# Designs tried in a protein design chat: VH-VL binders against o60147. Part 1

All scores and structures are predictions.

Target 1, 175 residues: o60147
Amino acid sequence: MLEKNKYLYIFRHIQTNQVLLSQGNVLKKTALFQLPYPLQKPVAPNGMRPAKLRKDHWVPLLKVEFPNESMFQSVFMQLLNYRKYRSVQPLTSDLLKLPIPVRRRKIMRQEVPNTIADLADILNKEKFPENSVRLQLSDKSDSEYADWPPSVQIDSEEIKLSRGFREKTTVDEAR
Below, numbering starts at 1 at the first letter of every chain, in headers, positions and changes, except where a header shows other numbers; antibody chains are not in Kabat numbers.
F, E and O stand for the ipSAE by ESMFold2-Fast, ESMFold2 and OpenDDE, each averaged over both directions (binder to target, target to binder). V2 = 0.75 x the mean of E and O + 0.25 x the DockQ between their complexes.
Where letters were taken out, [cut] stands.

## First folded at step 1 (VH-VL; framework fv_dargistotug)

Design f1
Fold by ESMFold2-Fast, scan of step 1:
Structure f1 (fold): chain C 175 residues (1-175), chain A 118 residues (1-118), chain B 106 residues (1-106)
Amino acid sequence: as target 1 above (175 residues)
Amino acid sequence: QVQLVQSGSELKKPGASVKVSCKASGYTFTSYAMNWVRQAPGQGLEWMGWINTNTGNPTYAQGFTGRFVFSLDTSVSTAYLQISSLKAEDTAVYYCAREGWDELFDYWGQGTLVTVSS
Amino acid sequence: DIQLTQSPSFLSASVGDRVTITCRASQGISSYLAWYQQKPGKAPKLLIYAASTLQSGVPSRFSGSGSGTEFTLTISSLQPEDFATYYCQQLNSYPTFGGGTKVEIK
């Protein structure tokens, strides 16, 4: 129930382009539950090896700074819902015509443009104040996957990861 | 442990047909695609196509349509390759290969040599 | 389809040598490239996938690098059991294999 964060970090896998969402600049193992395809092979017949979080294989895609926790929570939950919705949709006929490796690769590669488009759609749907949301992209050209509302300020400064340090929260700033 | 075991070598005359089997064990058969790969004597590897083990739908590479048929018997976890109207150019070792996680051929059958000669 | 060109097609090497094999794609395939080892009379064995990820159980002397159209397989210190034919494979579209590189004892 307590809201402590106003930053959303989005990470991409360096090889597959699969996307993970995080409420801070540190990836937690539980983020792997967002993936539709596990990263590890079965250990035994009909058994599954637990997925391992290989932090060195994930790089920041973008960082979003919201003016408060309520806006962050609203957007974060909607983005998770968009991702869940996409994961349960039936495959299109053109995707079903592709061999399994080509199909999976196409689906995985689309996670970056799809996540960016979904983020923009949510922000366009919400009527936030002008220039109230700050978007940092590791690659500024990724902003071209969507049309952004007036509420969004875009810059391309480097996103820095810290393996034990989280972004400031409203609670931390109130100390 | 994952294993793919193929049927034994075949010696056939031109015009005959052959059916090669590939029996899988150690995993859920319908969760992984099965690919077929050919290797003519002294030559490299050539991908022939794949079969969706969940739906039974085959996809053939260009050059392997018509005379080549991929099929399954899921009750015995076995994939089949049938070649009709055999030609001398069909002489090759035929491999089945499982498509594992992360889009790789992680396990292979031992190969079946099909020799077509008069 | 995507063509893969391997060089050299053959090489002679001694135990302990550093061996490098190159694979070039006719168009960009990102990192969707695998390397296989095939010994005479045996099925191919997966060594490396996603251009640089070592398959479980494969010795650390094997390494892969590259992205886009240029890829390399390196064996840092060749062992007697490494004399084999090596193939690259792309999985960016319908799978295709390179022509192979035969590594022979000098």
Scores: ipSAE 0.000, ipTM 0.452, lowest interface PAE 15.7, mean pLDDT 79

Design f10
Fold by ESMFold2-Fast, scan of step 1:
Parts: C-alpha cells; sequence; structure tokens
Structure f10 (fold): chain C 175 residues (1-175), chain A 119 residues (1-119), chain B 106 residues (1-106)
C-alpha cells in the first residue's frame, strides 16, 4: 500500500505506444477504458475476439512522486483534463488524408510525447516548491519532450522493471 | 450476446426535432466506437459519422454537421442521435453500428429507426 | 472521399449458381474492405472483413478476394435465403459504401 496516493504511475503499451494513467503501481482492467480504441486483433478461425488486460504488454513509462495528496490530486485531475481536451481537438487535414489504421497508429504513437509535454505544462503553471516533485523515467531521453520547472527533480536512476513498477504483484495489488 | 436496440419509429413535421436512441448490451460499451449510418427509402447506405464512447467526442461526415448531434449516456450504455429542424429529405432509416477497431468493420448493427418527416 | 463502385447493380440467378459481385475503389485501400448482406426490412449483417476473412457464423459458400482497388464477393452456390442486397464498405479513410447489388433468385 502506498502512503496517501502521493504517486502517479504512467504506463505505455509496448506495441502501440498508448498511455495509461494509474494511481496505483499495478494496472487494473478498468484502466483500459482510458483508451480511445481497444487493443484487440481479429481472431479467426472461431471468430472469437477475447478482451483482457495483457499486463505483459504494458511497461512503466514514468513515476511521479508528489509531496502530498493535494498536489497529486490537482496534477492528476489536470492531466486527465488535458487528455480530454486533446481528444476534442479537430483532426488536421493531413491526418484526415491518412487511412484510418495508419491514422490511429500515428495518433497512438504521439501519446507518450503528449503526456510528458502535458505533465510539464501543468507543473510549469503550478508554483510548487523547488525540488518538491520527483520524476523517475524508464528512458531518460523522454524528459527531452518538455522543459521542466525548478519544482521538478529528475531521478538519475531509470526504472528497470520490464512490466509494472514492481518485480512481482503482492496479494494487496492483485487485480 | 451483443445487442444494439434502437428506439421506435417516429413521424415528425418539418421543423421539429427527433432523438433516436441506441442501447448496447453484452459488451463493454466504452471499448468500441459507435457509428451512425443513414438509409433513405430505396437508397443505399450512407455513413454519417462516429462517436468515441470512451471520450464522448463525435466526428461528423461532410453533410451531417450543424443539425445532427451524436451524444452518449454511458451510465445506461446508450448512444443518441438528435436531428433538429427536420426536413423532408431527412426521411430515412437510421442505424447505429459498432466498430471493431482491429477488424475495421461494423460487426453489430441496431435494427434501425425509421424517421418519417411529412406535413 | 474514396468512392466505391459496385457492379452489377442488379443480378438475377438460379439456386445453385455461382454469383460474383465486384467492388472497385477510386484509390488504393489495401485490404480495408468489408462486405454486408441486407435483407428487405432488416439491418445489414457483416459477412466479410479485411477483404477475405469470413465473419463467424457466415456460411462457407461466401468468400471475398482482392486488394488495392479491385474486390470480389463470391457466393459459390446460391441458396434461397441469399436473396438480399450486398454492400461493400471501405475503412481505409472515412467510411464509404458502395451503391449495393440486389440479388434476386429465379
Amino acid sequence: as target 1 above (175 residues)
Amino acid sequence: QVQLVQSGSELKKPGASVKVSCKASGYTFTSYAMNWVRQAPGQGLEWMGWINTNTGNPTYAQGFTGRFVFSLDTSVSTAYLQISSLKAEDTAVYYCAREYDSGYDFDYWGQGTLVTVSS
Amino acid sequence: DIQLTQSPSFLSASVGDRVTITCRASQGISSYLAWYQQKPGKAPKLLIYAASTLQSGVPSRFSGSGSGTEFTLTISSLQPEDFATYYCQQLNSYPTFGGGTKVEIK
């Protein structure tokens, strides 16, 4: 159990680069409802198309530690709002010229840069104390998608887990 | 079992408005896009647009902007099509259809709602 | 928008006949083409997706072929219940439908 929801866990899909936000270190099946499109492939010959959370397809992207629950809630809600606002923006004419599957892949692959940029924008607008927000990334080069405010300290150590933020799921974290 | 059940037929006068419902069951409503398709009497199928059931964002085909509104009530797994300022040319059967993104097809359809606009 | 042209618009055939319907796209759509069957007074029913993949529960006498701009729906041995209008649909860009092919049996 983590103390008073001070951590934001961000996951990315290894194949599509889609992003899921989580208040816990283990993804729940309900997190899939954040996705604009299901992650399912056609399955012949029986025609069944099972839907389930493939935990092995989601890897850590970013972990954010806030100094208190109030700041966590503020940033988390704003990030959800940014995601909603991005989804209502008109598609550019260039995107509309692309075949639907190609367009979807292009949009999905932008979710990592967009999420990181949105997070930085929120943190730049909020005037948090210096070094009060700690970021730990799986790939430090992802920090280059944005300019970070003085409130942010980027951890020198990268996240090394290939799936989830813990090597094994505890009984308390089972989905 | 997946089902899309639409509201009953409507007879309206020009200038009135109509709201057609499409209630989904048997699957997770927010995991599949919902499309609207029109078929005028004796004519073929015409795609009107779609709505993202996870975000609520609609996209309209050219010719279906302004008077046509797609909306959702996710608490009851229902999609809605509202047509304002009805014209005689809006007389058609309106279908909702689920889009399966990995198949790039409309795999399940509502039974259709006939909207008749006459004086 | 991508235009789909179906031919023929009307077809009459006997039970047991092999029926072929074509769908031509105004530009390349790879394999992003579906076929639907619509019986009078009913909603369309998906028959084939990804140009050649048969939907679960659809009789094996139905098959689809083609890629790019030329596509074909074939019914190998027409049955009485196959009386219907058939539509192709592309999903390579904003969805569009062909004009339909009405199949009547003698």
Scores: ipSAE 0.000, ipTM 0.467, lowest interface PAE 13.5, mean pLDDT 80

Design f11
Fold by ESMFold2-Fast, scan of step 1:
Structure f11 (fold): chain C 175 residues (1-175), chain A 119 residues (1-119), chain B 106 residues (1-106)
Amino acid sequence: as target 1 above (175 residues)
Amino acid sequence: QVQLVQSGSELKKPGASVKVSCKASGYTFTSYAMNWVRQAPGQGLEWMGWINTNTGNPTYAQGFTGRFVFSLDTSVSTAYLQISSLKAEDTAVYYCARDTEGYSYGDYWGQGTLVTVSS
Amino acid sequence: DIQLTQSPSFLSASVGDRVTITCRASQGISSYLAWYQQKPGKAPKLLIYAASTLQSGVPSRFSGSGSGTEFTLTISSLQPEDFATYYCQQLNSYPTFGGGTKVEIK
């Protein structure tokens, strides 16, 4: 029998700061449809394809450990829906007046703080047991983008970027 | 095998209410949002909104606020569309469509439910 | 809302013909455009998403191209089963559909 999935892996792009959510420690190509902008410049007239997956360009941002698959699934789907609302909402007049490349850079740079804030908002709305959700960040200062509920335990040890999301992380070893 | 099966056609009087169902099977219901799309006779497709199947939170397109309500019964993997205070302009085929990865394009569609509003 | 204008609204073509349908957006939508096929009396079927990516199971004679505000759906060699109405849909803001293009086979 296979162990139930209880980890959420969050990646960021090293150049654009765009974020991808993953149910596994390795990105699937379908995750690219979470991105509002291709990583390569559009080339007319062929259209803009989803960004090509270069796994070496995506580094760990955050690993979240849930006590069970049900809680993982709930939070993961809510995060996807937050990203969907963001992508489908009409752009503000301030953003619309900016040239497309400038607008895209501004939006992309906000994906890391937005994703962290969204995660915290979801966890604050859910009534999870104290210290039941474990966060391990690649840069612990990113935790400052949000106020965390008592259900969250933030590891002081960071994910080692040189190791990526490996089977043995500091979160896994702390248990 | 992914399937979305909708309830049968409805004939209603103006001012009545109708509730259309969309039963999902072959996948984890709460992992994909559900879109609702309307098509009036001889007309094109019109996106009405979506519902988050994990939280139950609906989002309505402009023009579908008020009389239209999206809801769920996750115990039977079913999404519902309720229209109150029916008007002749509501006569249409209503489709449910599964959302992929949060981008509101429909990869699987229900067969449609014809709602006719006439006096 | 972003408006999508499809042209032509109606076309008649013979089996084997190359058919091109255009979709123009009132604002830039990057590549966030999908194409659907709807046969008479049936639900729509997703053909293409992200402007140019073929949905699994869709015949290779269908292709999409374009970015920004101008998009095209091409059927390289029209078949009898391609009799249908085709719709574009944008996903850059609240989703909207084009008016549709009805393709009739002579």
Scores: ipSAE 0.006, ipTM 0.493, lowest interface PAE 9.9, mean pLDDT 80

Design f12
Fold by ESMFold2-Fast, scan of step 1:
Structure f12 (fold): chain C 175 residues (1-175), chain A 120 residues (1-120), chain B 106 residues (1-106)
Amino acid sequence: as target 1 above (175 residues)
Amino acid sequence: QVQLVQSGSELKKPGASVKVSCKASGYTFTSYAMNWVRQAPGQGLEWMGWINTNTGNPTYAQGFTGRFVFSLDTSVSTAYLQISSLKAEDTAVYYCARVEDYGSGYFDYWGQGTLVTVSS
Amino acid sequence: DIQLTQSPSFLSASVGDRVTITCRASQGISSYLAWYQQKPGKAPKLLIYAASTLQSGVPSRFSGSGSGTEFTLTISSLQPEDFATYYCQQLNSYPTFGGGTKVEIK
């Protein structure tokens, strides 16, 4: 197409608060590979498959619009590297004392504040122009997980997805 | 075992077209982006762009728009590089290399390279 | 584009020598830098990622250091099989490679 991608969508699981990052407004089931649990269960005898991606279980957490694709790619890759870094850090002694199901639930619950804090950290380190980055939050109170730089404009508008049961969508049958 | 296997060398005349393939095996194809890297004779490595194997969306580096097209056939875990209207300066070894499509600072596996020679 | 400058472009050293290659970025790239080895007629091989993390199967004589704009690749005791060209690469934005450093064993 005509416009290069400059949008980052972040989704949260309604029940677990796990977070998935997407370059588009539609989640692909391969996004589940971002998660070590609980949805990565062995489904077949020969190997592990990601759990079924249920669209009704994921809601938009936030949407970020960058001034250009280069800035988008830089921030997107840094954010995913932060998440990868977190996944290999040693568990705290407090978490290690918990039974596995309780520990997983607590770790998953922390993904929303951690992801928001990481995004803000990256944007604070990058010295982007004032008001050049647009952040839309489904719940504006989630902005309180971090201090935001002057480059960020925070909106509280509804995040619209490409799956529009509330909007008419033209389906190109040749696609 | 992760492997990227590229198609064989090509000898083309100026103005012709070439399509290089890169077949992946040993991993979930759509979980990693595929990069294309060019190396002209005696020169260094030059990133051409990548294609998101999950969305099919290509991104081209400056200088590789127009004549260069990245595409996929996910049913056979293969990425393609097509070059149209070949010029002598397109003579190079073309490599495919994977990177985690959700974030990575490294190209952990590379194809063996495909030499494309353009001569009159 | 972020420019990467490698120094030196060429070096010759004896087996057992300590070799250091530098890579400087035109702007801050944190630790999003990788090092690759390319032997004649072969595809590049990942040696180091995240500036200092050694790739599995790579000999311990290779090490990387640095952050921000200044990075180094060190080979503590050069071996005959280390004859190659070495490239740094950043992925903090669209990927770019350094110009390469050719290491020739005397």
Scores: ipSAE 0.000, ipTM 0.469, lowest interface PAE 15.3, mean pLDDT 79

Design f13
Fold by ESMFold2-Fast, scan of step 1:
Structure f13 (fold): chain C 175 residues (1-175), chain A 119 residues (1-119), chain B 106 residues (1-106)
Amino acid sequence: as target 1 above (175 residues)
Amino acid sequence: QVQLVQSGSELKKPGASVKVSCKASGYTFTSYAMNWVRQAPGQGLEWMGWINTNTGNPTYAQGFTGRFVFSLDTSVSTAYLQISSLKAEDTAVYYCARDFDYYEGMDVWGQGTLVTVSS
Amino acid sequence: DIQLTQSPSFLSASVGDRVTITCRASQGISSYLAWYQQKPGKAPKLLIYAASTLQSGVPSRFSGSGSGTEFTLTISSLQPEDFATYYCQQLNSYPTFGGGTKVEIK
């Protein structure tokens, strides 16, 4: 059995701003299946292809430390469900009327603010103790995408990753 | 040894439902998406959609959004295709196929399940 | 959806022949194209992915080329076991298959 985790890491793509969720500081290949991305040249309204993982293209967006394993699991699953809901919806008529390159950039850029807003929404609905959730942001201005509950303590401390965050070992994944 | 094993052939009446299973072995089930592909008698291959085995999130191709449902039971490494309100045009061999290298193709296929719909 | 047109739909060739099958996409798909072999009564087998990369375990007589909208599968020296229908598939968006090319030996 693997040790239970209470840390959520969120990564963003440096060029596209696509977002990946991880239960630890090592980004696993399975993370690619949680997050489809807009087509470069869409031929169907709902056509999306997941991003290919390249170590040099992903940087930490934020890290969350939860008060316990159960709350971590609840929030993590709810985030996956929010993304799942978005992935099954057809593109809006407003997006469909835009030129393909503009539409693609707009959809991809919304992933960072949408993910941050989703996290805040989930945390506002959960009954966490005051100052029990520690949120670290790589860019402090990203906190402005949402209103945070009293349970959240925000700081901009550097987020530490393993040197080979794509190289998975049991020890790196658990700790 | 990596393989996908599907349930046996089905003969159904129009209006009935069918549930096809696809049991995976020899690999980590949740690390690869699962595709469903249909082949009508004497016809070519038709992609129906895929299911993300990590999140459970299905994506359906146009034409497979009403009566077709993809689901999973990760505890037994099994994917399911359910077709409701069966029609004669649903007669086909249905394949499950494992995603290869994050949507570069499909490298491991089930043996196929023949579903025949006749009155 | 992106449409794939294969030509020819059918060909007959002798053992040792060089066989070329063409796949044309209705839109640019970069190199997101795979080739499959399907023998009668069997599931398809992946031969080539990323337009030109040979799948492990596939004989070197198979090769793929092309990018954008024009792609080819080549069998440099046809063998008896190569009797099959060949399909191209694009994965640039929601996957679609070509109509297939049936290769008969002799």
Scores: ipSAE 0.012, ipTM 0.502, lowest interface PAE 9.3, mean pLDDT 81

Design f14
Fold by ESMFold2-Fast, scan of step 1:
Formats: C-alpha cells, sequence, structure tokens
Structure f14 (fold): chain C 175 residues (1-175), chain A 119 residues (1-119), chain B 106 residues (1-106)
C-alpha cells in the first residue's frame, strides 16, 4: 500500500547520536532495522535479545512537511538508500586506527550532520517547487550542515510530539 | 584485480540444507557490502538482500526471511548464503555481488552457484 | 517495492542496428538506476550506473538517459558480442530489477 503521510520525522538517540527516520511522530520498533549497530548487546548464555524501543531515549531532530505523499515517499526512500550506502563506505585511516567501540561511537556521532547533508542533497537534486517543503529543526543551527534549495522554508517553531512520547516505557509498535 | 569466486554447483533433495560460499579478493573485504541475487531457470534477476561486511548485519528482502541466512568469515574474506529446508522452488543460480563504491549498484559479481533441488 | 517494467521483452536486431530499451518505474527514483548485460551462462555485467554514467571498460556505443520514472538504454551500433539479455535496476529503495530484454539475431 502507498502511505498517506506527508510528514517525515527524524529522531536522534540522546546518548549515541544515531538517527532514525519515521513517517509519524511515533517511532515503531521496525525503525530499529535502520541502525547498522544493535542497541542491545548479545546476552550470554541466552544469546541475543530483540532490541527494545525506549521513547525517552529518542528526541526529535527535525520534521519535514511535504505538499503530497509522492514527494514524501521519494525523499524518505532516498534517505534510507543513502544510509545503506554510507554504512559500506571505506573507513578513513584515522578511524581504522581506533578500537572498534571507539570507532563506532565516532561514526554514530556523524549521523546527525550526515543525515542533514543527505536530506539537503536529495532536495537540491529533486528540484521541487519554490517554498513547497517546510523544514522544522529542534536546533536551528543544525540547518548550517547543508545548503538548502529554494524549495525549502525553514521554520523555528517547536516540534510537537504525541502525548506520552517521552515516557520511560518499552514499546513494540511493530505489526 | 577484484574477484568474487563462488563454490561449485549443488544437487540436493527437498528438505536438505545448502551453504554457498563467495570468496573475495583484490580489495578490502570489509569496505563494501555484499549482495545476494537469485535467478531461477529462464527467469530474471531477484535481489535477496545484503550483508554489511564491517558489522556482519544482514538485511533480507521480504521473500527471503526465515530459511535464508547470510553470514561472513572476515578472516578469509568470504560471505556465505545458507538455505534450510530446501524446496523445488529454490532451484536457481545464486550470485554474490559487491556494492559499487560510487552508486550502490553491483560492480563485481561471482560466477554463480547452481543449486538444483529435485528428488 | 518499486516495480520496473522493461519494454520490449524481446528484440530481434542485426549487426549495425541502433537498439533502444526502455525501463519505467512505478514511482520516482531520481537517477538511481543501473543497467546490466547478461550473456547466456554468465553473471551479469554492470554497464551504466546513476542512469547515465558509463562503467569503466564499457564500450562507448552504450549510453543511458532519463530520470524520475522513464529511462532508456541505447546501443548505437549493435555488435555481435552485444546479443544478450539486458536488465535495469533501481537503487532508490531496496533494489529491484526489471524483467529483462533479450536482444537476439534476426
Amino acid sequence: as target 1 above (175 residues)
Amino acid sequence: QVQLVQSGSELKKPGASVKVSCKASGYTFTSYAMNWVRQAPGQGLEWMGWINTNTGNPTYAQGFTGRFVFSLDTSVSTAYLQISSLKAEDTAVYYCARDHEYSGSFDYWGQGTLVTVSS
Amino acid sequence: DIQLTQSPSFLSASVGDRVTITCRASQGISSYLAWYQQKPGKAPKLLIYAASTLQSGVPSRFSGSGSGTEFTLTISSLQPEDFATYYCQQLNSYPTFGGGTKVEIK
């Protein structure tokens, strides 16, 4: 089925700075499949536990409003593809010199600037109508990670979340 | 030079398991994702999924969850595809293919492994 | 999943002919499209990526064009070694391939 959504929400993890894309202001458990590194570590002797979504660990990074579902879906899928592509790029020599846990933390910290840059690149490439895309950032200074096309309006209003979003609960929203 | 060399053809009975290997050489194995692609006899190409060679994390296309497992042995630069509980419909040539560094398309392919499932 | 429709499914041509193959996507994929050539009994070979960029070592008679939902692969002067099946592939989401176009001798 085609989605009836024209809003893209992007969330960041408060500790790791990892990024999740969402079609609404509520994160689904399936969004965790976007992450290259698991949030839950393997547990011996029981093996690996499924990742759990903690709403209080994710905060909104930005919200994008598109004029229609088609534009939303195109941009959303391109962002997912950019993330796959980035996860397999050769590591710089500086990163290769680091122990794996330190290396992963540094890579994860770059997800915010990388995601913002990728979004801007997609929007510049697509040539959408002037002022047709509304971008709202939790921290307005994050807009400086990229140059934005004429199609983008940057808003400074607070991003509104669903009631209870920041509660300390484990959630399985996957079907 | 970049090469992907796959294991030889397999003839299996329904219900058996098979493990196909894909050995990479000529590049840094962990810098490029590995994809698996299936082609049934006389049919087109079907993407099965990919594995991140740096993390070992697999991603499966919708039709390839459950019986199909992607894995790695980075010490020998080899990717593996395991199929459990083989069915006649699994008869196909299975290819491994590397992500292209500039686009994510597939620039280098293994020669293919024919898996035949019949009784 | 994004569906790719190739036309024609089968094409008869002679050496020296100009051949055009079309690939249509069910939704916009920008320029995230690749073309492959597959000869009988062999693995596919990447010809074109990013809709129009020729892969190193591929003859200049091959060219790609298009963006969004409509794409074409053109062989300007068909050679004997070009008789093969050609596939388009989208990379805007999880990869999917077109159904293929078999180019055979008249």
Scores: ipSAE 0.000, ipTM 0.472, lowest interface PAE 16.0, mean pLDDT 79

Design f15
Fold by ESMFold2-Fast, scan of step 1:
Structure f15 (fold): chain C 175 residues (1-175), chain A 118 residues (1-118), chain B 106 residues (1-106)
Amino acid sequence: as target 1 above (175 residues)
Amino acid sequence: QVQLVQSGSELKKPGASVKVSCKASGYTFTSYAMNWVRQAPGQGLEWMGWINTNTGNPTYAQGFTGRFVFSLDTSVSTAYLQISSLKAEDTAVYYCARESDLYYFDYWGQGTLVTVSS
Amino acid sequence: DIQLTQSPSFLSASVGDRVTITCRASQGISSYLAWYQQKPGKAPKLLIYAASTLQSGVPSRFSGSGSGTEFTLTISSLQPEDFATYYCQQLNSYPTFGGGTKVEIK
């Protein structure tokens, strides 16, 4: 919808802290293509096959309201590009020393702070009008992962979702 | 109107390489995974693997590692399958297929026949 | 690897007949099964997904049923255009296809 096209919703997985971006308050299964690690055991060596979505396992992390759809699209595309760039970076020597399950857990835990930092970096780069972007966080302390530009107003209000988000769909080995 | 249009048939000698293209239109290319499926003459369907169109990361089924490479050119909404060091047993029709939001293959390319003969 | 076994591999039937094709999985796949129709020289076409959901544009004479390890595709009244090979596919693990069932109308 038009109104939903100026809102960015970011969701967090309750166990892994993996992050999904959505253009509306309903999380679609295609969002799983954003994941660097599947929520099910790898079926092939690189393990990037999408899992079935369990909507009850994803909670809102933050919601961003933009002045218009063009600004929303610009930020959304840049955020997807930041995510893609991170997915191809080489692992640090410290991470390579860890067993694979521990290493993946540590990488997944960083998705929340990394996504918040990326969002702030993009918003600092863009020259939006003062107080034109509204950021709502489920946990206001998450705003501390970055320095925000004057264009951003930060609120700590409950992020309300449509009933569609609560639809139960199986996610293999997510529990 | 979703369409997947593949490149034309290829006749190659053993040891050569081939690159098959699959051009998508009518949808946002990076929002749906692309799968590759092989069908040898008179045989059934065999899944080769998939590629994440947003990240470019390929996943190969067992038996399709090494000589087979999946790649993308997102600027032209095209997926590619490259086969190196062609063998006679690579003779088959190769299909690209889009994975739906429900993970089933809802749209297929028309197929590309690759014939490997001396 | 999850193996799918289709039976029969081949059948011949008359127009108007009820046709049933079975697909058995080597382990439980819940309802993560699709059925495809392939006509000679053509790409496969999705008929049914999630074991029993009919794809848009597919005639209502096609239906699917089953869960777990045993699934069936039924064509209630076979038509001349239904000459084809039918494949089941599972997506609970890495995708695998059944061996196919060739339906000849005669």
Scores: ipSAE 0.000, ipTM 0.464, lowest interface PAE 16.6, mean pLDDT 79

Design f16
Fold by ESMFold2-Fast, scan of step 1:
Structure f16 (fold): chain C 175 residues (1-175), chain A 119 residues (1-119), chain B 106 residues (1-106)
Amino acid sequence: as target 1 above (175 residues)
Amino acid sequence: QVQLVQSGSELKKPGASVKVSCKASGYTFTSYAMNWVRQAPGQGLEWMGWINTNTGNPTYAQGFTGRFVFSLDTSVSTAYLQISSLKAEDTAVYYCARDYEWGSYEDYWGQGTLVTVSS
Amino acid sequence: DIQLTQSPSFLSASVGDRVTITCRASQGISSYLAWYQQKPGKAPKLLIYAASTLQSGVPSRFSGSGSGTEFTLTISSLQPEDFATYYCQQLNSYPTFGGGTKVEIK
């Protein structure tokens, strides 16, 4: 049987504010490929393998429920494209003057507001039915990073994670 | 316009080495990893690994450790595949391809380089 | 290593036929699947990404469906230029390709 996809989970790193997108409530090791800066030393010599995923360092930022898979896929793909677009923009002269570690920390701190703004921009461009998209935020004040369209219903309910995420992260096999 | 242009075909004897180039244009070279994919005559596509163009770090699939080396020259936006101690089983078309990460609308491949290893 | 099994490995078809190719993953890969077309002597061309999203410039007769472990590529009305080998590729971990499906003239 095929898995039904209509939920988008976004996680943030508790120390760096880096963001990971997930199609389910389980954060997989392959999600680390989304990160430009490794959070810890590579498991394999020479960085030939993604850094080990520490589930205790990642917390839910938000959860989005779509009424169908088509809407989910459209928004999810656009979010990933927004992130790629941002990664190729030239750095400001202020950032270029900073040592690399300080520069990285400042860039990483902006991922949460940037991701929320990107999500809102995508949802404003789509013409989804009123109250058809349900947005749950771990911190309700994060909704203030953007203006939301009438298609979005903002909820304050706790984001529930799978048992596998709580106990120990299951990772995809890596070479 | 994004393009990946590879070097021409090579005919080598067993034990020789070969270096295939892949020159990128039309995008920021260091913003996308470069994949290498092999296709032996009459066979399917086989992912060999990729190189992070920002850090220079290569990742090799299991069968491609040792004799295969991924490298790059960012000053000329070029990635390289070097194969040492060539064997007849290395006969294949070798492709470079810009990384296809989840969500990318862009996917570009070089035209391929035929490497023939025969005595 | 995630393995992809394509079926059939080859098929014979006529212009105008509906063609369906299946790709099965050894473990759940959500929607992290792409479909490629390869013609003799040419590099592969991306047709579909995210299991069902058509790449810009690809004819609408191509469609993809599925999630998790079972995926299909459908060509609704086969054209002469569609005789090629088709590959699925997963992107949920380090990339792997299916064995390919050769679509040849009947």
Scores: ipSAE 0.000, ipTM 0.448, lowest interface PAE 15.0, mean pLDDT 78

